# Designs tried in a protein design chat: VH-VL binders against Protein LST7 (LST7). Part 10

Target 1, 242 residues: Protein LST7 (LST7), of Saccharomyces cerevisiae (p53237)
Amino acid sequence: MSSTVISLAHFCDKHGPRIISVTQSAEKGTLGEELLVPDYPTESYCESCLLQFPEESTRSMRCFIEDVPFITTQYSSIRYQLLNSIIKRAFSEETMIYDNMPFIFFDDLRGLNLVIGFKLYDENARGNERRYCFILTVDSRSHDDSMKMLSEHWNFIIGGFDKMIAYIKNIHKSEFLGKNKTVENNLETLNNNAFIGSYLRANKSKFGRNLVSLTDDKFLFVRIHKWNSFLLHTVMNENKLP

## First folded at step 12 (VH-VL)

Design g4 (from b1 with light chain D97Y)
Fold by ESMFold2, look of step 13:
Structure g4 (fold): chain C 242 residues (1-242), chain A 119 residues (1-119), chain B 111 residues (1-111)
Amino acid sequence: as target 1 above (242 residues)
Amino acid sequence: QVELVQSGAEVKKPGESLKISCKGSGYSFTDYWIGWVRQAPGKGLEWMGIIYPGDSDTRYSPSFQGQVTISADKSISTAYLQWSSLKASDTAMYYCARQPYEFGWFDPWGQGTLVTVSS
Amino acid sequence: DIALTQPASVSGSPGQSITISCTGTSSDVGTYNYVSWYQQHPGKAPKLMIYEVSKRPSGVSNRFSGSKSGNTASLTISGLQAEDEADYYCSSYTDSYTLVVFGGGTKLTVL
């Protein structure tokens, strides 16, 4: 795994914590083909856990920023057991309260991790909610070096994650309101999400849904890929030694 | 109310086969794992394995892999634990319990099925 | 066969508080907050008392609380009552192939 990666993970109703996507870089001037995973088994994955790109056969996304390749795919199912450990710890932390407040944790094995959790309403999910997080993982030689890098980029990374989370929440809200307009009109005297959730709750079938379905945006993971690549490139560029 | 009801106590001889059952009610049976836990007489609890009845995804503790078979029939909301050839060391209380995800807590528990294997 | 370490027994007087420990490693209790506690009366099935270290299910008395420090999780019972006399087991997620591991159990005696 590269020294710094960004992951998107969720708490699956069946599996518990699972990684959906990981964005990382390859060496400048290469094509990064060693990081592409064109085929991998998906038999153990449910719909909510799968990474979906617009072209059905696509399992990896690549872009280039100033000749640095950035690749997004679902590495943890194939290569990186450490990422599974990281997200299992992250979702178990008491500071994971899904209010866009960041938290960090560190240990010698898992490195330094910056986490922001968020949730989306979904009547097809257990408890009518799906829980997600973005994680920046820094696998540095020392805790002090990792913390220094994180502190120097704190506002940039937090602001970047906040913007992507707000985007996801806004397009999910638009899709949700489109499917519930009639009921929303009947609740116009109730102007908060708690009342909408309580009033509109029908005991619908429970099943997995991915973020593409929740937002009705087949390009969502392409947008996440490009945004995460931009964030990583900025952090890496600011930390280069002379 | 959510409950798990297990089949009755069994007295068997070594070498005989056995299949015990765990029927779930009061919840969506296919949306939760059913785990099996063994408790030998005077001993503690041992996790044996788990099944997701919705797709029959089945996992075993290494200690029990190949020793038992876990299965489910989602059409009747029932999970099963079975042996092809019982041993005297299989004498124990066997519990089923619901788990919310593959390593989640156990709630509720079935009442238990006592299996006694002796010559 | 990997087990979490619990004391074999613990005792307390009515009205007092007692604590039952559950010690694991950095592969389970030390890293993760997926610890549960179960009460088992003689001849009965276990009952969930605490999940995810410190959370109580509906219907469990607030006299039961859970916490964790380092590699050790703790169940605390305040205002000890005669009906609290039972066996108590902890459970945790583990990085090992077993996924879930139980402690050896602790017999609580109310004096």
Scores: ipSAE 0.744, ipTM 0.881, lowest interface PAE 0.9, mean pLDDT 85
Fold by OpenDDE, look of step 12:
Structure g4 (fold): chain C 242 residues (1-242), chain A 119 residues (1-119), chain B 111 residues (1-111)
Amino acid sequence: as target 1 above (242 residues)
Amino acid sequence: QVELVQSGAEVKKPGESLKISCKGSGYSFTDYWIGWVRQAPGKGLEWMGIIYPGDSDTRYSPSFQGQVTISADKSISTAYLQWSSLKASDTAMYYCARQPYEFGWFDPWGQGTLVTVSS
Amino acid sequence: DIALTQPASVSGSPGQSITISCTGTSSDVGTYNYVSWYQQHPGKAPKLMIYEVSKRPSGVSNRFSGSKSGNTASLTISGLQAEDEADYYCSSYTDSYTLVVFGGGTKLTVL
C-alpha cells in the first residue's frame, strides 16, 4: 500500500543534505506509536538540523484528523533509507533548490517526489545562506497513479507549500530586519549567488542555526506539523492509491 | 589560498606508534571536515575517515575503525592521524583532504605523507 | 563489499575523446548524484576534477565532463592531451554503510 509523506530537509553546512522533519500518517483508528520514537542516527543532526518543539523534551508531535494519526519526527524509522536517498537526490539538483521551482522525480525505488526549495539569508552560514526544501513523497511504484494524484491536487499542494515557504520567509525577514536594518539588500542577492563558489569561501567562523532561531518562532515546527498533517489528510482522503 | 600541508615522511618499525599531521590554511578550519585517505604502494585510494574540527565529530570507515585514531587541534588548524602500534601493512601514502560536507567530495588535498613500516 | 568498478585502463590518442566508467550497485551510484572524480599523476596527490556527477571545480578544464546513467557514472575527457595521462578515481557516498567509497582507479594512457 502506497503512502504519502511530507519532509522538510536542509543542506547542512556540516552534514550536507539532512532531514529536519518528516510527517507521516498511520492507520485510522490507531495511535501511530510505531512512528513516535524512531531510531535515528544521532550524528546526523546538529543545531542547524534540529527539529525543535516548544517543549525541549519533545522529539515528536502527534495529532489526529478524523481518527487518523499524523506524526512528525526527525527521522522515519520505517523509511529512513528511502527518505535519505530522496533528500540526497533532491539536493543534487541545483536548479530545483535555488529557484524555488517545483521539481519532480520518480523511480521505482523512491516513488514520486515533489520538491520545492527555498533559501534564507544568514550571515552565520556558509555562503551566507541556509538552504531548505519541502518534499512530498508518494511511496508507490505506480507512476501513473502517483502522477494522477499529484495532478489532481497540484494547485492545492503547490499552493500549500508556497504559503508555508512564504510564511517562513516573511517571519525570517522580519526577524532579520529587526536586528539588521541596513541589510535589506542582502536578502535579494541570495538568489544570485553561485552555490559552490559561496560555500567554498569560508573567511569567517560559522555556526549552526535552526529554523526556530532564524525565525524567532518557537512554534514554527508545530505550525509545519499541522500544515503537513492537513495537506496529507486532504490528499489521502480524496485519492487513495492502491 | 586554501591549502593543506602534511607532515614529512616517516620510517618506522612494527609495533611503534606514530602520529602524522595535516595543517589547514586559507579557510575556516573549523567549518569543514578533514578526511584521511590511504594509498598503498601501487594501489588505489582508500577512505579512512573524517573529522569535523569544530566539534571533533569523527567518522571512520569500518575497515579502519579501531585501527587508527583521527583527531584535530583547531587552535592550530591541524588534524592528526595516529597509530598505537604500526604494522608492515600500514606502509602507504596517507593523504588528508578538505571535505565541505559529511561524506562529500575532497578538495583540496594535502601533498601526502609517506609512512614506511619495515623490520 | 560495496565497491565502485572502474576499468583498469583506457587509452586514447591526442585530440580524441575518451570515457571512463564507474559502476556501482543500485544503492550507491544509481541512487543520487553524489559522484566525484579525481585525477592523480604519478607521485602527486589526487585532484578533484568533477563533483556531483557533472560539476567542475574552478580551474578545471572544460574538457572534463561527467555524466551518469543508471548505476554508471562516466568521466569524459575531450580533446585528449598528453598531460591528461594519469590515474582517475571515482568516488561516491554509501548510505547503507555511511562511508565514502573509491573506485579501483583507471590508468589513462595517451598514445
Scores: ipSAE 0.704, ipTM 0.858, lowest interface PAE 0.8, mean pLDDT 86

## First folded at step 15 (VH-VL)

Design j4 (from c2 with heavy chain W105H)
Fold by ESMFold2, look of step 16:
Structure j4 (fold): chain C 242 residues (1-242), chain A 119 residues (1-119), chain B 111 residues (1-111)
Amino acid sequence: as target 1 above (242 residues)
Amino acid sequence: QVELVQSGAEVKKPGESLKISCKGSGYRFTDYWIGWVRQAPGKGLEWMGIIYPGDSDTRYSPSFQGQVTISADKSISTAYLQWSSLKASDTAMYYCARQPYEFGHFDPWGQGTLVTVSS
Amino acid sequence: DIALTQPASVSGSPGQSITISCTGTSSDVGTYNYVSWYQQHPGKAPKLMIYEVSKRPSGVSNRFSGSKSGNTASLTISGLQAEDEADYYCSSYTDSDTLVVFGGGTKLTVL
């Protein structure tokens, strides 16, 4: 019995590697209630580490594709230790250069992992950058079976991650350029209000290091959830075991 | 230049309280963890715990949980290690060191504070 | 708890290369690349020499290099000099509540 998940993680300035979201499937025909997060917030999360849905009290999201429930949460009681270990390893790999180039690692405990890292500019982050990755994790009893599944779906998975990363980068770039363009077009040489764009950016950096804030898209994690659910469903559905 | 400057050596008796300090300069004190490391005479290094001065988030090694208190005053860029009741076995050199994230490497280190506890 | 194993001592002559090992498990050195090395002269605070297995901080000579293979990380000092005589400690992230553990230390003697 193989188990496949998609994670989004980042390298927090305070915590180091942290999981932001995990998308998992439950058994076809069920409601997947066992995967929904109970209302127990952790003290270890900061603003940049949090999974934020439009309804601020919501900690999980569920959808159904062909009677299969897909659930995105920040915390997974079933694989919490494993996923934390995976992201700590992923961000430590020398091949993690944040250039949208995928890499793979495998071991007996953590399974086969396909990783794509990316960066977003933030002048208020340490080093002026925030580092992220998407990870597809395939936990299989056989290295060969995991590699076969990955090789058969390579272009689909990579293309799917690339599309979501490009979306995130584009709306982040558009938000940054829009603010700078507006400030520059409205600059008065005599008034400190002419630097209102710098003021707005400074205020966002104090309270908004989250991906939602960086992209100004309150539905960002809903889009990530739906896209990752689609990717995961396609991969799992096409690889039915006899 | 990034520096951690610790308080001076202490000679104490068992049962006394003690609070030693570590003052950071040359960087934004609230953006990095401060870790405490013990080195008993002639022995190796032992991680004791860490604090993030920005929000006072504090973590202890299981071996030191309940044995010491780690705190910080971000207004004066200073971290503290304290005992409510010293034991002779607390005799050691105590270092503070900066860590970039909660399990990061230690750089720089303070000069150390020698604590001697004897009857 | 998981301990990192270092040889108690190592020696070399000036100009030689020496290697200090740091052996852990799959819960630390074997899986993660959060290994650091510290040099400590008698009566002095430790100094960071290598972090994240092989990275050198500014001001550390390129005579110091780090690597790992399997569960063992290694610090290599080339062109050994008298000033290199010191204690050397490795450290690593570990899958435990301790988070970071140190090796027992290695005394380097320059003959």
Scores: ipSAE 0.679, ipTM 0.855, lowest interface PAE 1.3, mean pLDDT 84
Fold by OpenDDE, look of step 15:
Structure j4 (fold): chain C 242 residues (1-242), chain A 119 residues (1-119), chain B 111 residues (1-111)
Amino acid sequence: as target 1 above (242 residues)
Amino acid sequence: QVELVQSGAEVKKPGESLKISCKGSGYRFTDYWIGWVRQAPGKGLEWMGIIYPGDSDTRYSPSFQGQVTISADKSISTAYLQWSSLKASDTAMYYCARQPYEFGHFDPWGQGTLVTVSS
Amino acid sequence: DIALTQPASVSGSPGQSITISCTGTSSDVGTYNYVSWYQQHPGKAPKLMIYEVSKRPSGVSNRFSGSKSGNTASLTISGLQAEDEADYYCSSYTDSDTLVVFGGGTKLTVL
């Protein structure tokens, strides 16, 4: 099992920091069945926390790259506690910025983690914004090895995340403008001044919205799965961490 | 103004059941957690658990798991804390408080409910 | 029972600055910026003074400030006033099965 994992997390208005998706790799030549999660009732999740695939019954996604299985699930059945701890720390940082600036932290328990945050405007969210982050986790006790791997693939990793975030922001913007044709000139201002605009808008009913809804892209998580799989595969092929 | 109002003081005997209440007003009751905190006489604050009235999702401190039941009626914006069988050691002030998320800060607080259990 | 460590008592004269410490571990205060401070006057409910280490709620005096270093969070009260005499409790998120833990409380006396 690969020591490297990519997660998408968000700050839920109800739950606080929560994982939306985890992409993991299994051993070459296997099916990676151990990474699958049992069926769970989706009713236990709020709308904003949901991982949604085009087929409503689909709870996980699997693909193979050069005979290596990559699997995306709502959570990691094996690393559930670890990843929860990681995302809580990620969202607890006061210096966390949501402009695609990478944040790195390491400790003996959580390994090496690279976090890139981003925000989406949403008038139906508390504070009129949804907060997200991608997290690359290297679950290794060797700080040196983890840092070496990260350094060697830095531009590739950061570029990958930037591309994903840019895509999400763009389709979100398009969806937003499609609904609010009159607000085209203020979107940039709203993204930069999300805190100021919250005071001026009437108390509208707040409710949960997932990323599929926010972007109007029912294939969004399929795309994320593919990007994550490709990213992990590339990083793993060059550096086999023990 | 956001406010939590709790039920009045209770005097009970060991073995009796009890249900105390916390009513929220001035905000959307279903969109925030309600937490319960115990304070024994002359002692500090103890986190007991939380409930999300919107869907009745509930979390307990391990120390209070199975010892109390937390519930809510969103139709009347009220949360409850109940015992099936009180003990002398349950004598304390009990506070409810609003939380923005599952492990967030408490604001505001109710005025507290004093529960006295004595033989 | 898991608790954060606070001094039992702190004292100061009017106009002085005092600091109350809250010491936890790497599983709570040391890792997360989810530290809150509460003021409690005798016979009254606690009041939120600081949340997320250093954020101040509306209506709370700017004389109250919060910080964190390592496993220790600190509440600083500047320009001490008689009305500040109260018990103060810290709280934090934890990695344990207990989501939130409180400190033992500090009695502040204004001399």
Scores: ipSAE 0.705, ipTM 0.865, lowest interface PAE 0.8, mean pLDDT 88

Design j5 (from c2 with heavy chain R28P)
Fold by OpenDDE, look of step 16:
Structure j5 (fold): chain C 242 residues (1-242), chain A 119 residues (1-119), chain B 111 residues (1-111)
Amino acid sequence: as target 1 above (242 residues)
Amino acid sequence: QVELVQSGAEVKKPGESLKISCKGSGYPFTDYWIGWVRQAPGKGLEWMGIIYPGDSDTRYSPSFQGQVTISADKSISTAYLQWSSLKASDTAMYYCARQPYEFGWFDPWGQGTLVTVSS
Amino acid sequence: DIALTQPASVSGSPGQSITISCTGTSSDVGTYNYVSWYQQHPGKAPKLMIYEVSKRPSGVSNRFSGSKSGNTASLTISGLQAEDEADYYCSSYTDSDTLVVFGGGTKLTVL
């Protein structure tokens, strides 16, 4: 089982930091069945927290790259506690930036984590914004090895995340502008500014919205899965960390 | 203005049931958590649990799990804390407070409800 | 019951600065920036003074500030005033089944 994982997380207005998706790799030549999560009640998730695939019954996605299975699920059954701890820390950091500036932290418990945050405007969210982040986790106690890997693949990794984020932002913008032509200027402001206390100042009832809804891309999570799988595969093939 | 108003002081005997209330106003009641905090006389604050009135999702402190029931009626923007059978040790001030999310801070607080349980 | 560790009491003279510490573990204060501070005057409900370690709600005096180092969060009150005499409680999110934990409280006396 790969020590490297890519997660998409968001800050839920109800739940706080939550994982939306986790992409993991299994051993070459296997089906990676161990990475699949059992059926779980989706009622426990709000709309904004849900991983949604085009087929409503689909809870996971699998693909193979050079006989290596890559699987995306709502959460990692194996690394659930670890990843939850990671995302909670990520969103608790004051240094979290939502302009594609990478945030890196390491500790013996959580390994090396690269976090890239981004925001999407949504009038149905507190503060009129929804916060997300991609997280590359290297679950290794070797800081040096992890950093070496990260350094060697820095441009590729960052470039990959930037492209994904850019895509999400672009399609969201298109969707948003299509509906609300007058608010073009607010999108840029929201991407650059975090409003402190916005959650406490909300006067209107808000509700969760899924990224699929925000972007009007029913294949969004499929794309993310593919991108993450490719990214993981590339990084793993060039530098296998224990 | 955001405000939480709690029900009045209660004097009860051991074994009696009790339900106290916390009414929110000035904000969307369904969109924020309500927490309950106990403070025994001369003691510190104890987190009891929280409820999300929008869907009645509830979390309890292990110390209070099964000891109390937290509920909410979103139609009247009210949260409740109830006991099926009070003990003398339940004598305390009980506060409700708003949380922005599941593990967020408390703001604002209700004025508190004093519950006295004595024989 | 698990609780964050606070000094039982602190004191200072008007105009002085005092600091109240709140010590937890890596499962709470040490890992997350979800520390809050509450002021409670006798017979009154607690009031939020600091949230997320160092953020100040609107209406709270800038004399109140918060910080964190390791597993210890700190509330600093500068320019101490008589009105600051109260009990102060820290709180933090935890990774345990207890989502929120409070400190034992600190009684601040203004001399």
Scores: ipSAE 0.759, ipTM 0.873, lowest interface PAE 0.7, mean pLDDT 88
Fold by ESMFold2, look of step 16:
Structure j5 (fold): chain C 242 residues (1-242), chain A 119 residues (1-119), chain B 111 residues (1-111)
Amino acid sequence: as target 1 above (242 residues)
Amino acid sequence: QVELVQSGAEVKKPGESLKISCKGSGYPFTDYWIGWVRQAPGKGLEWMGIIYPGDSDTRYSPSFQGQVTISADKSISTAYLQWSSLKASDTAMYYCARQPYEFGWFDPWGQGTLVTVSS
Amino acid sequence: DIALTQPASVSGSPGQSITISCTGTSSDVGTYNYVSWYQQHPGKAPKLMIYEVSKRPSGVSNRFSGSKSGNTASLTISGLQAEDEADYYCSSYTDSDTLVVFGGGTKLTVL
């Protein structure tokens, strides 16, 4: 089973840190069906925490790269408790400032974790922002070996996460500006009259929103799945350190 | 002003039932957890459990599961802590407090409800 | 329940700086930065003084500061004043079904 996974997580207004998706590989030459969770309940999840694919009832995604299956699900039954601990630590780190600055932590229990946090504006969220991170987890008890892999792939891994984050931010910005055109026009006028601006912007109801809703892109999690599978496959190549 | 106002002190006998209340004001009551914390006389603080009034999602500390019931009525912005059968060991101060997420810090606190159970 | 470990009491004179420790494990304070501190005067409810290890809520004096090293979080009160005499409790997220655990409390006496 793969020793490296990529997670997408957020800080839920209700729950605190929660995993949205986990991308992991199965053994080369298999179908990876043991990692699929075709029938887990969705009614117990809050909207902001939900992994959504465009096909009805689809709760996992699988692809194959050079005969290696890559699966994305909401959680891994094998690693969920460990990954849950990892995100609770990650979101609590002082260096988690949600400005695309990467940071790393390592311990014997949780392995090496590379984290990049980002945030999206959302007036339905507490504080008008939703906070996210991507996490690469290397399950190794050797700090030196894990750091060696990271240093060899640093630019690739960080660049890959930056590209996906930039993509998400750009399509969210475009969706937000289009959907809130009246507010944008008022904001331009209100920049000249700041007193009136606070008066026109009412607090909205607070509730969870899925990334699909925030971007108006029903294929967003398919894109994330494929990108994360590509990143994982590259760092897990037959000739590279695991 | 964000406030949590609790019901008044109670003097009860063992075996009696009791329901105490915590009314929130000055904030969106359904958007935050309400936690309950016990403090026995001269003792420290113990987290008992929480409720999210927006959907009634309720969690209990293992030490208190089955010992109390936490509930809320979001239409009147009120959370409740109740016992079906009080014990002398339930004598304590009980606080409600707002938590920003399911394990977050506590702010503000209610003023406390003293429950005395004696024969 | 096992609580976070705090000294039972500390004391200091007006103007001094004092520090109250809160020692946990790698399942809580050592791994996570979800530590908060509460002040409780006699007969009153606790008041949040510090959250997320070192952050002060609005209205809390800058004489109160928090830090963490290893498995130990610390609350420091500088320029000690008579009004600081109270009980102080730490709390933390923990890897357990309890989710939140409190320290046993520290009675601060201002001499």
Scores: ipSAE 0.745, ipTM 0.879, lowest interface PAE 1.0, mean pLDDT 85

